# VHH binders against Uncharacterized protein C6orf62 (C6orf62): the designs that were tried, part 9

Target 1, 229 residues: Uncharacterized protein C6orf62 (C6orf62), of Homo sapiens (Human) (q9gzu0)
Amino acid sequence: MGDPNSRKKQALNRLRAQLRKKKESLADQFDFKMYIAFVFKEKKKKSALFEVSEVIPVMTNNYEENILKGVRDSSYSLESSLELLQKDVVQLHAPRYQSMRRDVIGCTQEMDFILWPRNDIEKIVCLLFSRWKESDEPFRPVQAKFEFHHGDYEKQFLHVLSRKDKTGIVVNNPNQSVFLFIDRQHLQTPKNKATIFKLCSICLYLPQEQLTHWAVGTIEDHLRPYMPE

## First folded at step 22 (VHH; from f5 with M103L)

Design h1
Fold by OpenDDE, last read:
Structure h1 (fold): chain B 229 residues (1-229), chain A 124 residues (1-124)
Amino acid sequence: as target 1 above (229 residues)
Amino acid sequence: QVQLQESGGGLVQAGGSLRLSCAASGFTFSDYYMGWYRQAPGKEREFVAWITDSGSTYYEDSVKGRFTISRDNAKNTVYLQMNSLKPEDTAVYYCARWGDTELETPWEDYFDYWGQGTQVTVSS
């Protein structure tokens, strides 16, 4: 099997191909910006903040085949999937992100996206901003909360550990608003063999009716709590 | 200084039981994942069981249903209850701590501190 980076690239290419030539949706009338913050348990430690390079909006009806594939692959439940498919929900895919941290020498994307095993993360927070296309207005924060607590995705990771045949997995937060696409890797260390879970991509689920629901404040205002010192 | 000290090893007949203990000191025990490894003569060190800070557990396939890992945060101790022991379980058992890592920390640094090990011998 290819190296982790190659696998990620291939997965991304497949996703892009699948999203091509889809029908226009309401979400296509918006520009999106997204940021991902890894909030640490240690309160004195500032969050690791990432900017999504490209947000890809897709209506759930246009992504039905992929959702069903996930069910077939036992990545997530049929019941949850059906519920999502019945709703007018916009999927906001974040296949690539860049670290906003500049104070760490030698930082790599691969290192930045290891989620397990580790216990220093409290939660993942995604901040979504949007504006109408062709608008001169600034991006506004979308009135929605996207959080995934460590305890919630760890439980799912541990469950997947018992299934050795799965390399790519999808986990979601309890309210099904944040989906993490995870790559399981087996690494040989000098001391032992280790299993790790690497974050490949994120997808946010937003009800269509909330596309025009904005909170107050600027991007900077909302990023400030997560900004590196 | 971080210290891990194993105890409870010994000689036992096949089908018997042992309970290993690992006393930890020098760090906030409750914040760390703890685990057990073992190394048989001429073999590589292998994973046995882990327990997270929240109490979730994971086991190697060969020990599932026979071994139980637990922790007592008040005593800074992690345990390994070993039942239905087999000759192939013979090894030096090591207590280990998962390091306090950051996103930028190399994966090689996930394992940081180990005990001196305790010998477990299962006779046929």
Scores: ipSAE 0.118, ipTM 0.530, lowest interface PAE 2.8, mean pLDDT 82
Fold by OpenDDE, fold request of step 25:
Parts: structure tokens; C-alpha cells; sequence
Structure h1 (fold): chain B 229 residues (1-229), chain A 124 residues (1-124)
């Protein structure tokens, strides 16, 4: 008779398998919270912290057509796309986010911002929290690391600059866990003109088996390193 | 005080070459993206080239293959080597710094410092 924990795990695996067959997501059984921290290179500068308004879970199989379209449009590599399609991964979409700063007028609004050209950001960190639906329990941190370093997305931006026909682009970190949806725009002033990349939304990729893997601590504990003093 | 000063402009014949320099002072040069813009008479100022702190470069399509942007951090200088110059390249060329911006920085303040410009004239 296996350890109670082992039995729970097995039961969960069976449930997951059943849901997969029905093209349903285990993620639908969870509530999610997500925060985005922009960590600056200058250590004296505190991170800019944003709260995601709503997290939308989607199974990759539901977006197969979109992914393949992206491949056809040269937005995604074929190899990476195939790998994603083969994995039992849930997508967690963050379409909008709000600044957690209260000291600046207007920071309560949903913001898009220029991500490039700039070199003051060291990395983007996403913090994901979840709980079972209909639970009165607090949100727990998902035991996964979501980081996207400046050097990694800059390389991709520079590569895409040569592609004039694409206004919307997607870049991802090396481990394919963080996807940034970027809008390429021309910044026009009476004095100058430049191409910029604006961050529009973020999507996290999480293996479905990790949905029940939680770290210790509260939301506040995990946000503390990124919070203003 | 942050200062940018362009030099190297002048009159050249079509097919000729010029090298522009921009001397920077008043800030840690190596930490900033630098770029070149130009403004022709009666036209809006347009992007020409930029270089990142890591040395990655990007060019406007019309100058690609002809112009080269580079930087010497030891000299706090950014350069624009212009080859195969054309009459349409005639403009005032400006050096620009990409500022150390915050996420909440208005887009108007994205470019925080400019030089006074140097005239480049290409005759047919």
C-alpha cells in the first residue's frame, strides 16, 4: 500500500491523463496569481513590480493551429514549436498588468512599456502563485523559475529588426518558459524617428506535472526582494 | 554635465567617404546605447544607426552595407564610418544617447541627450 502521498500523486496523474484525453487542462482546477518584476542592473534601483490582472490558462494543444501559423510566418522556429507541442505543457497568459507603485500618479493603470532599446534592465522575473479552486487556502508559490535575461531577448530583438513585415513578434528565454509578446513600433517625434519594441503581454509555459509543486512561503515573502523599501 | 560633440562632417563627392566622431563626457559611456541620426533639409530627423553597450549594431536600410557604427569605450567615443556616399545622404548628422530610463518614463524622454550636429554634404 503506497504512501498516502504516492497515492495522491497517482490519482492526480490519472486525472491529468483523463483531462488530456478530453482536451481539458488540469490548470482549470486552479486559481492563479502572477507578478512581474523588472530587475535593474543598478543594484541601488529597486525593481519595478507589476501585478497581472488576470491569468488565463490554456493547454498547448488548444493553440496548435496558432503555433503552426507562427511557424509558417517565421515567428517561431519549427524545432521549438514541435518540442512544445509534444510536451504536456500549460500556457499561462498574462495579457495585462498593473504597476504596484502607489507613489506615482497613474501607476494604477494597466501599462505597456518600451522594452528596447534600453540596457538598464538586467532581467524579467515572473512569480507564479496558485491554489485549488474553491479553496479558502492562501495562494502558494509554484515551484518554478521564470526568468528572462536582457542579453537573451536583446539578441532576438536584433535578429527580428531585419524583418520589416512583422509588427507583432514573440521572443522566449532559452528554456522556453517565458514568452514575451512584443509590438514593434516606430517612435515618431518632430525631432526624431526610431524603431522600438513595446512589451504587450507575457505568457509562461509550465509543465502540467508542476501544477501541484509548490514552494514554501507567502506571496509577500516572495515579492519582498522586489518590493520598494 | 552630459555632453555630446560631433565632428568629422564636411563636403565630399559622391562615392566618397567620411568618418564622423562623437565625443561623450559627463557619464559612464560604456553603460549606454549610442546612435546616429540625420536630418535633411525639409525632412524629419531619421534614424541612421545605433550600437548597444555590448557592441551589437543596427542600421537603417538605406545605409546598410555602406555605413558602420562603432565605439571606443576607452576614448568615450562613438564613430560612424560612411562609405559610398550619395547625394541623398546630405544632412546634419546628430549623435544621440539612449537614456537610463525607468519603465514609467514617457516615450518623449527615451532619448535624453543629443549633440549639436555636424553637416555632411555630398555633391553629385
Amino acid sequence: as target 1 above (229 residues)
Amino acid sequence: QVQLQESGGGLVQAGGSLRLSCAASGFTFSDYYMGWYRQAPGKEREFVAWITDSGSTYYEDSVKGRFTISRDNAKNTVYLQMNSLKPEDTAVYYCARWGDTELETPWEDYFDYWGQGTQVTVSS
Scores: ipSAE 0.080, ipTM 0.523, lowest interface PAE 3.8, mean pLDDT 82
Fold by ESMFold2, last read:
Structure h1 (fold): chain B 229 residues (1-229), chain A 124 residues (1-124)
Amino acid sequence: as target 1 above (229 residues)
Amino acid sequence: QVQLQESGGGLVQAGGSLRLSCAASGFTFSDYYMGWYRQAPGKEREFVAWITDSGSTYYEDSVKGRFTISRDNAKNTVYLQMNSLKPEDTAVYYCARWGDTELETPWEDYFDYWGQGTQVTVSS
């Protein structure tokens, strides 16, 4: 008896009301630091580690139309996207980085890495730290896991290769906590004609309830496994 | 010196079969992903198939079920078995190796080796 379009319209209206009520969020009360590690398959090779220059928290209610538009452009499931928007989630954007390698000239730059085709990365690990604003406390690791394994994003990239419609792709890990913003480029040099997928930005989705749950240790303790030599 | 040499292209009637080979030398073949791309006149180069170092395979949707990529690490060779060929499969087919690139290397150096290509022509 229920009209599918009417149910979805009601869900959208509830979402809009929820977002308005939560305009001021718990996330607004925190400072963030984020690091990104590209973990290589070779056991002896140390990770490529980057510090995000500024973590930009964005509440879902500020981007409702952009999320719905993305679903219409690329997704088969509107229901999954609507349910995500109904969660009390903060987006933590990481568009710019600085390498932690000492042999690279230190500067803040746009994230710009070829992520495919290459076969030496095992996973991308994001390390998120927070503290209350105006606090003298050190940053503490947020108790949440942000990992995106190579096999999971490669499958999505290979699926995209069969399409011709657009550059600019968003893919997510299975538990929808890490989103990669990818630019599809066609490289042509005198010697090569190839399609690549370049990582342009990372966004972490974090339920606000996790903001007050911290793991033990310092930034340095949690970075140590990934530190370059 | 890395070398990739395709062979096995030619003229085939629709519904027919063809097997492409790519002989590789100058590197530890078993450590690398290998793949096939194709380019029809006036079109962008298209992904066809990949095979990982562990033997997992991936296919473009229009060739899935008709094409099979495989590798023989003892002969340093990757193959593309093409069955149920259609006129739309007409293209130059390229063998490729994805190299080890450093994340902070300029983008012009990210791909390291491609073959010269072999022509496949499927007539109606």
Scores: ipSAE 0.005, ipTM 0.288, lowest interface PAE 10.6, mean pLDDT 73
Fold by ESMFold2, last read:
Structure h1 (fold): chain B 229 residues (1-229), chain A 124 residues (1-124)
Amino acid sequence: as target 1 above (229 residues)
Amino acid sequence: QVQLQESGGGLVQAGGSLRLSCAASGFTFSDYYMGWYRQAPGKEREFVAWITDSGSTYYEDSVKGRFTISRDNAKNTVYLQMNSLKPEDTAVYYCARWGDTELETPWEDYFDYWGQGTQVTVSS
């Protein structure tokens, strides 16, 4: 009872019981911030860093309202997100972003990046921060790793290319903590005709209990390795 | 200065084989995805096969099982072994390099270098 970890677990359990009575989830009690870094293989090339304009949490208690915001109304993405939905998990969707580059106008945009074919990205890193709603506290980094290495998603894309019945896909990293929502598109240019995979949205898949486990440091401390200067 | 030079095309009877080569220079070949595309008379250029920097391959459906893409990083060369050739394989075949681009680059600029092409003609 006087053990700090035991007191935290008991307090969290009492909150969960109250939320069940109100048909609310633990994730509903948090604010989120998320950043996305595309880390390049070339060491001298700085990461491309983006701030997610609105993190859209989707859980079993709110999916009717929120899921279309998160998946950009794509029927393929909607079906995939519904199949992954679980009671104790939150899906944190990032459909829109603002660039952290100073030479880009800071307006919200739908995610629109070609991930394949290309050979210059090492990995995608998502940086997730949370705090209790209506708190004066600063955001703190959630203690979880959200990395998706290029080789892991390329392998999945190559399998999809061998199957002509796929128009869009959802791929996950080995830990199943990062999901990429991908459109398969056919390009026509004066020079070529090609198939590409375009990133449309990123979703972090996280047990809700992790939202109360924070790492040390500020947003600035955790962004510094990826900052463009 | 990036250069891609194809060779190995020619006239072949249906059911025959050809091996195309693409010699590359002016860049670190082992770092790049390489591919073969083709353009039949009156048609748009279409992909045939790609090989990644790690050696993974993929193929257009109509050539799968008949064509094999490979690379030799020591010789800076990508190959296309074409077996069981059909008249519909008749085209100019191009070697291509997928370029390094900024993440937000317009899609039409993703393909940065092409060879001059080599003619493959498959007779009935």
Scores: ipSAE 0.012, ipTM 0.361, lowest interface PAE 8.7, mean pLDDT 77
Fold by ESMFold2, fold request of step 25:
Structure h1 (fold): chain B 229 residues (1-229), chain A 124 residues (1-124)
Amino acid sequence: as target 1 above (229 residues)
Amino acid sequence: QVQLQESGGGLVQAGGSLRLSCAASGFTFSDYYMGWYRQAPGKEREFVAWITDSGSTYYEDSVKGRFTISRDNAKNTVYLQMNSLKPEDTAVYYCARWGDTELETPWEDYFDYWGQGTQVTVSS
């Protein structure tokens, strides 16, 4: 008791009680910015960097109902209720983007990139920033890692190819923090016929408790490694 | 300069076998995905098989189980072993390299180097 972490948790719990009265989620209390960097294997090549035009938060589960059921069943204590908070997952959907490349007009569009077959990408990195709504504070980086290495999604694509009868293609990185929504297409032109996997959307899974944990630095500080030349 | 040289084509009876080779030069072969494509007369070029830089393979459904792609990085060569050949396999077979491309490049520009092709003719 009395340490900053304990005081922060008590304040967070008070906020959540008020949100239950208004039927709002904790994630609804934040503004988000997200950037997506495609990091290339060639060390001299700068990342392709995109800003997500709108980050759409969706909460998993109705947290208030689970707590109330636990109290009615006498199955929850205060500690059990706090444990359940760590299981809330915020889904942050990124369906539209804007290029930060200086030679592209900054028009928003749906995500439509070929991820396979190609051999030039090392990894996909998502950079997530947040702030409280109504705040004049600058956006701060959320203290979480969102990386999806090429080898990890390629293996999943190859498995999908071996099993023809898969409906819907969603693949995740090993720690299940980045989900890629993928469209398999058979493309045919006068010159070529190929099967490709196109990225349609990215979803980040963020434990709810991470909404209030920020790293140091500005957006600019964290984007610098990925900025075009 | 990047060069891809196919060999091993020819005339074969239905049910027979051929082994195609593609010798590569002018680039770091082990860093690139390689593939085989084919084009029958009056038809569009179609995918046959790919092999990744780590040796994973993918095949078009019509050749799966009959064709085997492989690579030898010491010889800078990719192979296509074609077994149980059918008249429908008659085509010019091309070796291809997957190139470095922008994320929004049309897919047809992803195959930046092609060989001249080798004819495979399967008689009934």
Scores: ipSAE 0.005, ipTM 0.258, lowest interface PAE 10.8, mean pLDDT 73

Design h1
Fold by ESMFold2, look of step 22:
Structure h1 (fold): chain B 229 residues (1-229), chain A 124 residues (1-124)
Amino acid sequence: as target 1 above (229 residues)
Amino acid sequence: QVQLQESGGGLVQAGGSLRLSCAASGFTFSDYYMGWYRQAPGKEREFVAWITDSGSTYYEDSVKGRFTISRDNAKNTVYLQMNSLKPEDTAVYYCARWGDTELETPWEDYFDYWGQGTQVTVSS
């Protein structure tokens, strides 16, 4: 009684009960900011950092309305996403982004980033921030690690290449916190025809209660290691 | 300047074997994916096999189990061991380096690097 953690847990439980009565989700009560960094193997090379233009939350209460906004239709399996969806989980989709390079200004694009074949990327890092909706408070970093190392997704891509798969390709990191939605394309030049894997969308998967668990620091503090020179 | 030189082609009887070699220069060989492509007369160039910088391999279905791609980073050389050859394997075989894709550059504006090719002819 009077334990701060116990009072916090009970307050969260009361909020969840109110939201269930209104058929709303906890994630509906938050604003999000998300950044994506492609970290290079070369230690002196700064990451390619992108700001997500709109983070699209997908939960059981809004699946039919939001899922197609989160991923381009042609590259996504609705049945696969539903099989992974749980009542207390949110999927945060990032289909569009803009570069944070100083020489690129005001350009928002659909995700169109080649992940394979290439050997210069070490990992993909996603940085997620949240705050209560309609708050004047600054965004705070969600206390979770969203990394997908190159070796982990390349191994899955090589398995896909050994199969004649006709559907969209979804791969996940080992702890299932980052999902990559991949478009398999055939590149034709006058001299060759080759298969490439392009990133269509990124989805972060986490328990909704994690949205109220914040790490120390500002957006600027957490972005600094990845900022272009 | 990137240079790729194929060797090891020739005439062979059906069911026979050949080993192709590709000597590479002008770039850091161990950092790049390498591949083999082939082109029969009147057909488009087609994929045969890839090998990643870490040594993982991928094959076109029609050659899987018969062909083996490998690399020797100390000699800057990629190989294609071709076993159980069939007349339909007759083609010019090209060694290729996959083009490096800049993180912020559109894919369509890069050029592939290719060797001059080596003829493989399989007789019945």
Scores: ipSAE 0.012, ipTM 0.347, lowest interface PAE 8.2, mean pLDDT 77
Fold by ESMFold2, fold request of step 25:
Order: structure tokens, then C-alpha cells, then sequence
Structure h1 (fold): chain B 229 residues (1-229), chain A 124 residues (1-124)
């Protein structure tokens, strides 16, 4: 029989090596495109559509510390720990975006979208597309739905209004696939001081294995419902 | 011509009640979220209560359980029932309309309409 502390250290080192081995995620093998549509309640009003200027994939091992804790406490087997690592979530960060509507000659502007106070938005839809890196294939839509309905984020904003210590917030949709990074702004005018909530970035959470599941159609097919005219 | 006119303010003893009204005109009232803000002496304007077009309500923590916002879309009026008033509630109370316009421009276009305010004074 070996020394119990040596066995624990050796098991932890093996698990740490496995976690480092998984550091190179499947997401690193893909290119991404993402579009954000703000869908209006008015049926005749076309969505406000934005293209994300750069999609930044980050493998976030949200369970890494929990897995290491489980091994230290001898609550997890090695086999079950490996199975948990295969379900890691990929974060797809959209730190900047720009309107696709650029009908003013000589002007290209990125814009932030005011989400509150207003009630004309039905939902936010994120359209995610991917392809293997270095492929000449067209981008294909990832088979996942990224929607955040107005009622779901409004309740979270109104809750924040009851707390004066909040300067910025992160809110998520019920299935935790869309995270909105919101800047609370105070506007000073001669009229009055006002509070708005402005979207400043989006993060999509996607199980890593879902990266290879594509729906049918092209970017153009999936953007068409949201495009002007 | 959008107008918001507050009424119902006054002097009241601590523990008393007041009911504020805000009569709205010049827009389709039932389509808009409405709210109350207040500004105490020496302080910035702060949120008090908000009511959505569908009637959902939200309150600042310090007034929760004491104040009730409501609306009557047939009368184009929003109300604030204030119970168990404290001296700290002394302020000018403003009715506000939060726009539902699409804003791809500076916030100033969104924040166009506030009432002129009604004074509430709570004596200890």
C-alpha cells in the first residue's frame, strides 16, 4: 500500500494533466459569425439587426474547481470526472457589434442598443454560425436557439432598480444560453436625471459538443426574416 | 402635445397617507410604462415605483409595502397611494412616461416627458 498523501497528490496531478489536455477545446477549431436581432412587437417593423465584429470563443470550465474539490474529498471517481469534463460550456463573447443598416454614405458606426425603458421589443435573437477553421465551406447555423424575451430581462432590470448599489448587471435568459452585459447609465439634462439600461455586450453559452450540430440553410436564409425590405 | 400633471401632494403628519394622481394627455396612455420618481432636498432624483402597460408593478426597496402604484387606462391616469408616511418621504414627486420608441440615437430623444412635480411634506 502506498502513502495516502502520495496517492492523493498523484491522483490530483493526473486530473490536472487531464484538465490541461482538455484546455485545447473543440471551439478552438472553429470560426464563428454571430448576428443579433432586436425583434419588435409591431409585425410590420423590421428587426434592428447587428453583426458582431469579432466572436471570441473562450473555453470556460465552470466545473473545474468543483471537479478538483470532488477528487480531493474522494467524492468523484476518475471516470465520472472525465465524463463531466466532456460537458464543458463554451463561452462565445461578442464584445463589439455594428448595425448592418448603413444607408448614410461614408459613415460606419458601431452602436449600443437601449433596452430599457421601452416596451416595443418582443425579444432578442442571437444567430450563431460556425465552420471548421481553414475550411472554404460557407458558415452554417449552429443548431441551438438563442432567444431572450423582453419580459424575462425586464423583470431582472426592474429588480436592479430596487438596489442602488448596482452600477452594471449581467442578466440571463431562463435556459441560461444568452447573457446580456448591461450598463446602467444616468443621463443629466436640463430637464432631469434619467436612468437607462444599455446593452454593451453579449455572451452565448453553448455546450461544447453542440459545436458540430448544424441546422439547414445559409446565413442569408436565416437572416432574411430580420433583414430590411 | 404630451402633458403629465401631478396632483394630490400636500402636508401630512408622519404615519399618514396621501394619494398622488398623474393625469396624462396627448398620447396613447395604455401603450406606455408609467412611473414615479422623487427628489428630496439636497439629493438626486430617485426611482420610486413603476407600472408597465400590462399592470406589473415594481418598487424601490424603501417604499415597498407602504406605497402602491396603479393605473386607470380609461381615465389616462396613474396613481401612487402612499401609506405609513415617514419624514424621509418628504420630496417633490414626479410622474414620468418611459418611451417605447426604438432608440438608435442619444437618450435625450427617449426621455422627453416628465411632469412638473407635486410637493409632499411629511412632518415628524
Amino acid sequence: as target 1 above (229 residues)
Amino acid sequence: QVQLQESGGGLVQAGGSLRLSCAASGFTFSDYYMGWYRQAPGKEREFVAWITDSGSTYYEDSVKGRFTISRDNAKNTVYLQMNSLKPEDTAVYYCARWGDTELETPWEDYFDYWGQGTQVTVSS
Scores: ipSAE 0.005, ipTM 0.263, lowest interface PAE 10.3, mean pLDDT 72
Fold by OpenDDE, last read:
Structure h1 (fold): chain B 229 residues (1-229), chain A 124 residues (1-124)
Amino acid sequence: as target 1 above (229 residues)
Amino acid sequence: QVQLQESGGGLVQAGGSLRLSCAASGFTFSDYYMGWYRQAPGKEREFVAWITDSGSTYYEDSVKGRFTISRDNAKNTVYLQMNSLKPEDTAVYYCARWGDTELETPWEDYFDYWGQGTQVTVSS
């Protein structure tokens, strides 16, 4: 009879397999909280912190056809998409987020933001917290790093600029854990035309096996570095 | 104090070339995007080109293929090489710094400092 940890792991694997057959996700058994921090290059400038209104967990396999469609439409690379589809990964969608800075008028509204062109942002950081559903326990930080550096998404934006037919754009960080859904807008003036990339939503990719891997600390502890002093 | 000073403007015949320079001081030049604008008589100021801190460039459609923006971080200078000049290019050319912005800042307001401008006149 295996050690208690082995038994738990086996039980979890069985549960995952059963849920997969039902087109359900282990993630459906959790409540999630997510925060998004825009970290600026200027160290004296406080990060812009946002709280996600609702985190929507989606199993990648349930959207295989949509992902492949995206490949056909050149929204995703085939290689990256195949890799993701082969992984037992849950998608955590953040379609709406609000500024935590409530002292400024207008910050309470859900807004999308111009992400490019601009160079004042160093990176986007997403913090994910979870707990078992119907649990009275506090949310715990998921032990995963979700960062997207400016240099990495800018390179992808510049590449897309050469393709005029693309409106909906998805870019991802090198380790394919953070996906940014971008709306390309063309601002026309009488004498000028500018291209802007607006951030619409964020999606995090997490292996299902990591859903029960928590770090130490509270939500407050993990948000502290991004909060105003 | 942030300062931008343009130079290199002048009179040139159609089809000719000019190279504009903008000397920057009072800030860490290498950390900022830089850009060029122009304003013709009786017209609004219009965007011409900008360059990122990493050297990526963006151009207005009317100047693509003719103008080249570049930078020398060691000299704190941004350049605008203008080839195949046309009478329609006649304007005062301004150098601008792309400053820090709030997330809700309109793109038109991204540039926070401007030079005094240099006159470019293209004769037919």
Scores: ipSAE 0.081, ipTM 0.538, lowest interface PAE 3.5, mean pLDDT 82
Fold by ESMFold2, fold request of step 25:
Structure h1 (fold): chain B 229 residues (1-229), chain A 124 residues (1-124)
Amino acid sequence: as target 1 above (229 residues)
Amino acid sequence: QVQLQESGGGLVQAGGSLRLSCAASGFTFSDYYMGWYRQAPGKEREFVAWITDSGSTYYEDSVKGRFTISRDNAKNTVYLQMNSLKPEDTAVYYCARWGDTELETPWEDYFDYWGQGTQVTVSS
């Protein structure tokens, strides 16, 4: 049969086929590009910039349980996420990425970052671009802000630590536009015994009415502050 | 030129108390998580406690309720108050700084600077 990555890829392909059988959603009319920048506190340290390999859009209605189940198991705390999912929003999943750093060419991987315990990240910035399918127009930045500051997710991680009975969590930034899917791991090495929180995937929530609202500029204009060169 | 200097170790009787100090220099202390580790003779180094830059604390189960980690950012110092000491607490205690890590850094490399250690010996 397949390894965990192969099974996950097959599940995603089945999900895509299922979505095509249903009536078109508004999100189905768009192409998306997404970039993720990890901005460091040290001014001299350039951001770690990644391009998302495949952006998976899902409208909250009709698809909410199926795609969340397919990406991660039910061990995540969905109660707070379900309250948000009752709104008419587009979920934009980013499970895989590629480094924009030139010395890491050809490296495509699933999201697997340690976010805590570390203190060198200031914030996570997601840059989302869209265009109508078949328009052949350039991608334009979506008029929405996707930032998640370190202090905001650290507070939520510390709360989870007090509850020891969860292996995975979902946390969101204050304006509920960025959702981080986190795996809680307990490391035991010859030198250390500790808990870490790893980022497994990012999901952006975009109100449906903002799908057709764009800011000014090109992809290059908006990536420039985060480019490694 | 990061430096970590432990002090406050010594010989105490079981049930006694000690306060360890770790003076830090060469970096912006308030930006870093700090921790205490210990190594008993013939054993591997083990986690004792750590404290985040915001002051949140974490403890190994065997010391919870007896040890208290704290920090004074004005003095660039982290402390370990050890109460109700047991012979099993006998070890060299090390102060450690969590490093600036790149994404995907192996967990083992998160602690980039260690002090020289201070001996704590607890007699019956």
Scores: ipSAE 0.006, ipTM 0.305, lowest interface PAE 9.2, mean pLDDT 73
Fold by OpenDDE, last read:
Structure h1 (fold): chain B 229 residues (1-229), chain A 124 residues (1-124)
Amino acid sequence: as target 1 above (229 residues)
Amino acid sequence: QVQLQESGGGLVQAGGSLRLSCAASGFTFSDYYMGWYRQAPGKEREFVAWITDSGSTYYEDSVKGRFTISRDNAKNTVYLQMNSLKPEDTAVYYCARWGDTELETPWEDYFDYWGQGTQVTVSS
């Protein structure tokens, strides 16, 4: 008799297979919450914390054409894209997010913000929580790390700067778990002209097998490090 | 007080070279992006080049391959090496600091300090 963990895994695999036949994903059986923290290099500066309004799960395999298009547009690497297509990975899209700051009037609004040029951000951290649908249980932290360091996305921005044919770009962290949808804009003021990269949306990549892997703690516990004192 | 002071401008023949310097003071230079802009007579001020705190650089297309931006943090100075100069490069060149930005800071305010500029004239 397989260990309880093995049995659980097998059960989940069967469920996944059944859902695939129905063109459904295991992720569709979960409710998600996501928070985005912009961690600053200055230690005294509190992180900017945002709440995602809606997390949209999408199976990667269903978007093969889009992924390949991204490769053609040099938004994705071919190697990474091929790997992703071979994996049973769910995309968790965060198209809209709002500031959790309550102390500033207007900060509760959905906003796009500039990621570059700037050097005050150390990294972007995404916190993902989930629960079974129709469950009265609290949201649990998904046991996965979603971080994107400034240096990593800056390199990609600089690479794309020379390309004039694209306004929208996608950059990803080295682990291919965090994807940033970026809008490149040329802004002109009476004083100057600048190229900027604005963050429009975020997408997390999570293997479906990890959907049931939860860490310990509450949402509050995990947000605490990023919350203002 | 934050100060930026450009130098190195002058008259040069087409095909010649100039090296501009911008001396910075009053802030932790190494923590800031620095850049060069130029304004030709009757034209708007335009981006020339930027350098990040990490030393990454990017350039306006018309100056790529000819201009090089660099920085010396020990000297609190940003440089613009200008090679293969053309008459169309004639302008007042300005040094600029990219300020400490917050997510809520309007982009217009990112350029918080500028030098007085240095004149570059390229003769045909």
Scores: ipSAE 0.161, ipTM 0.583, lowest interface PAE 2.4, mean pLDDT 83

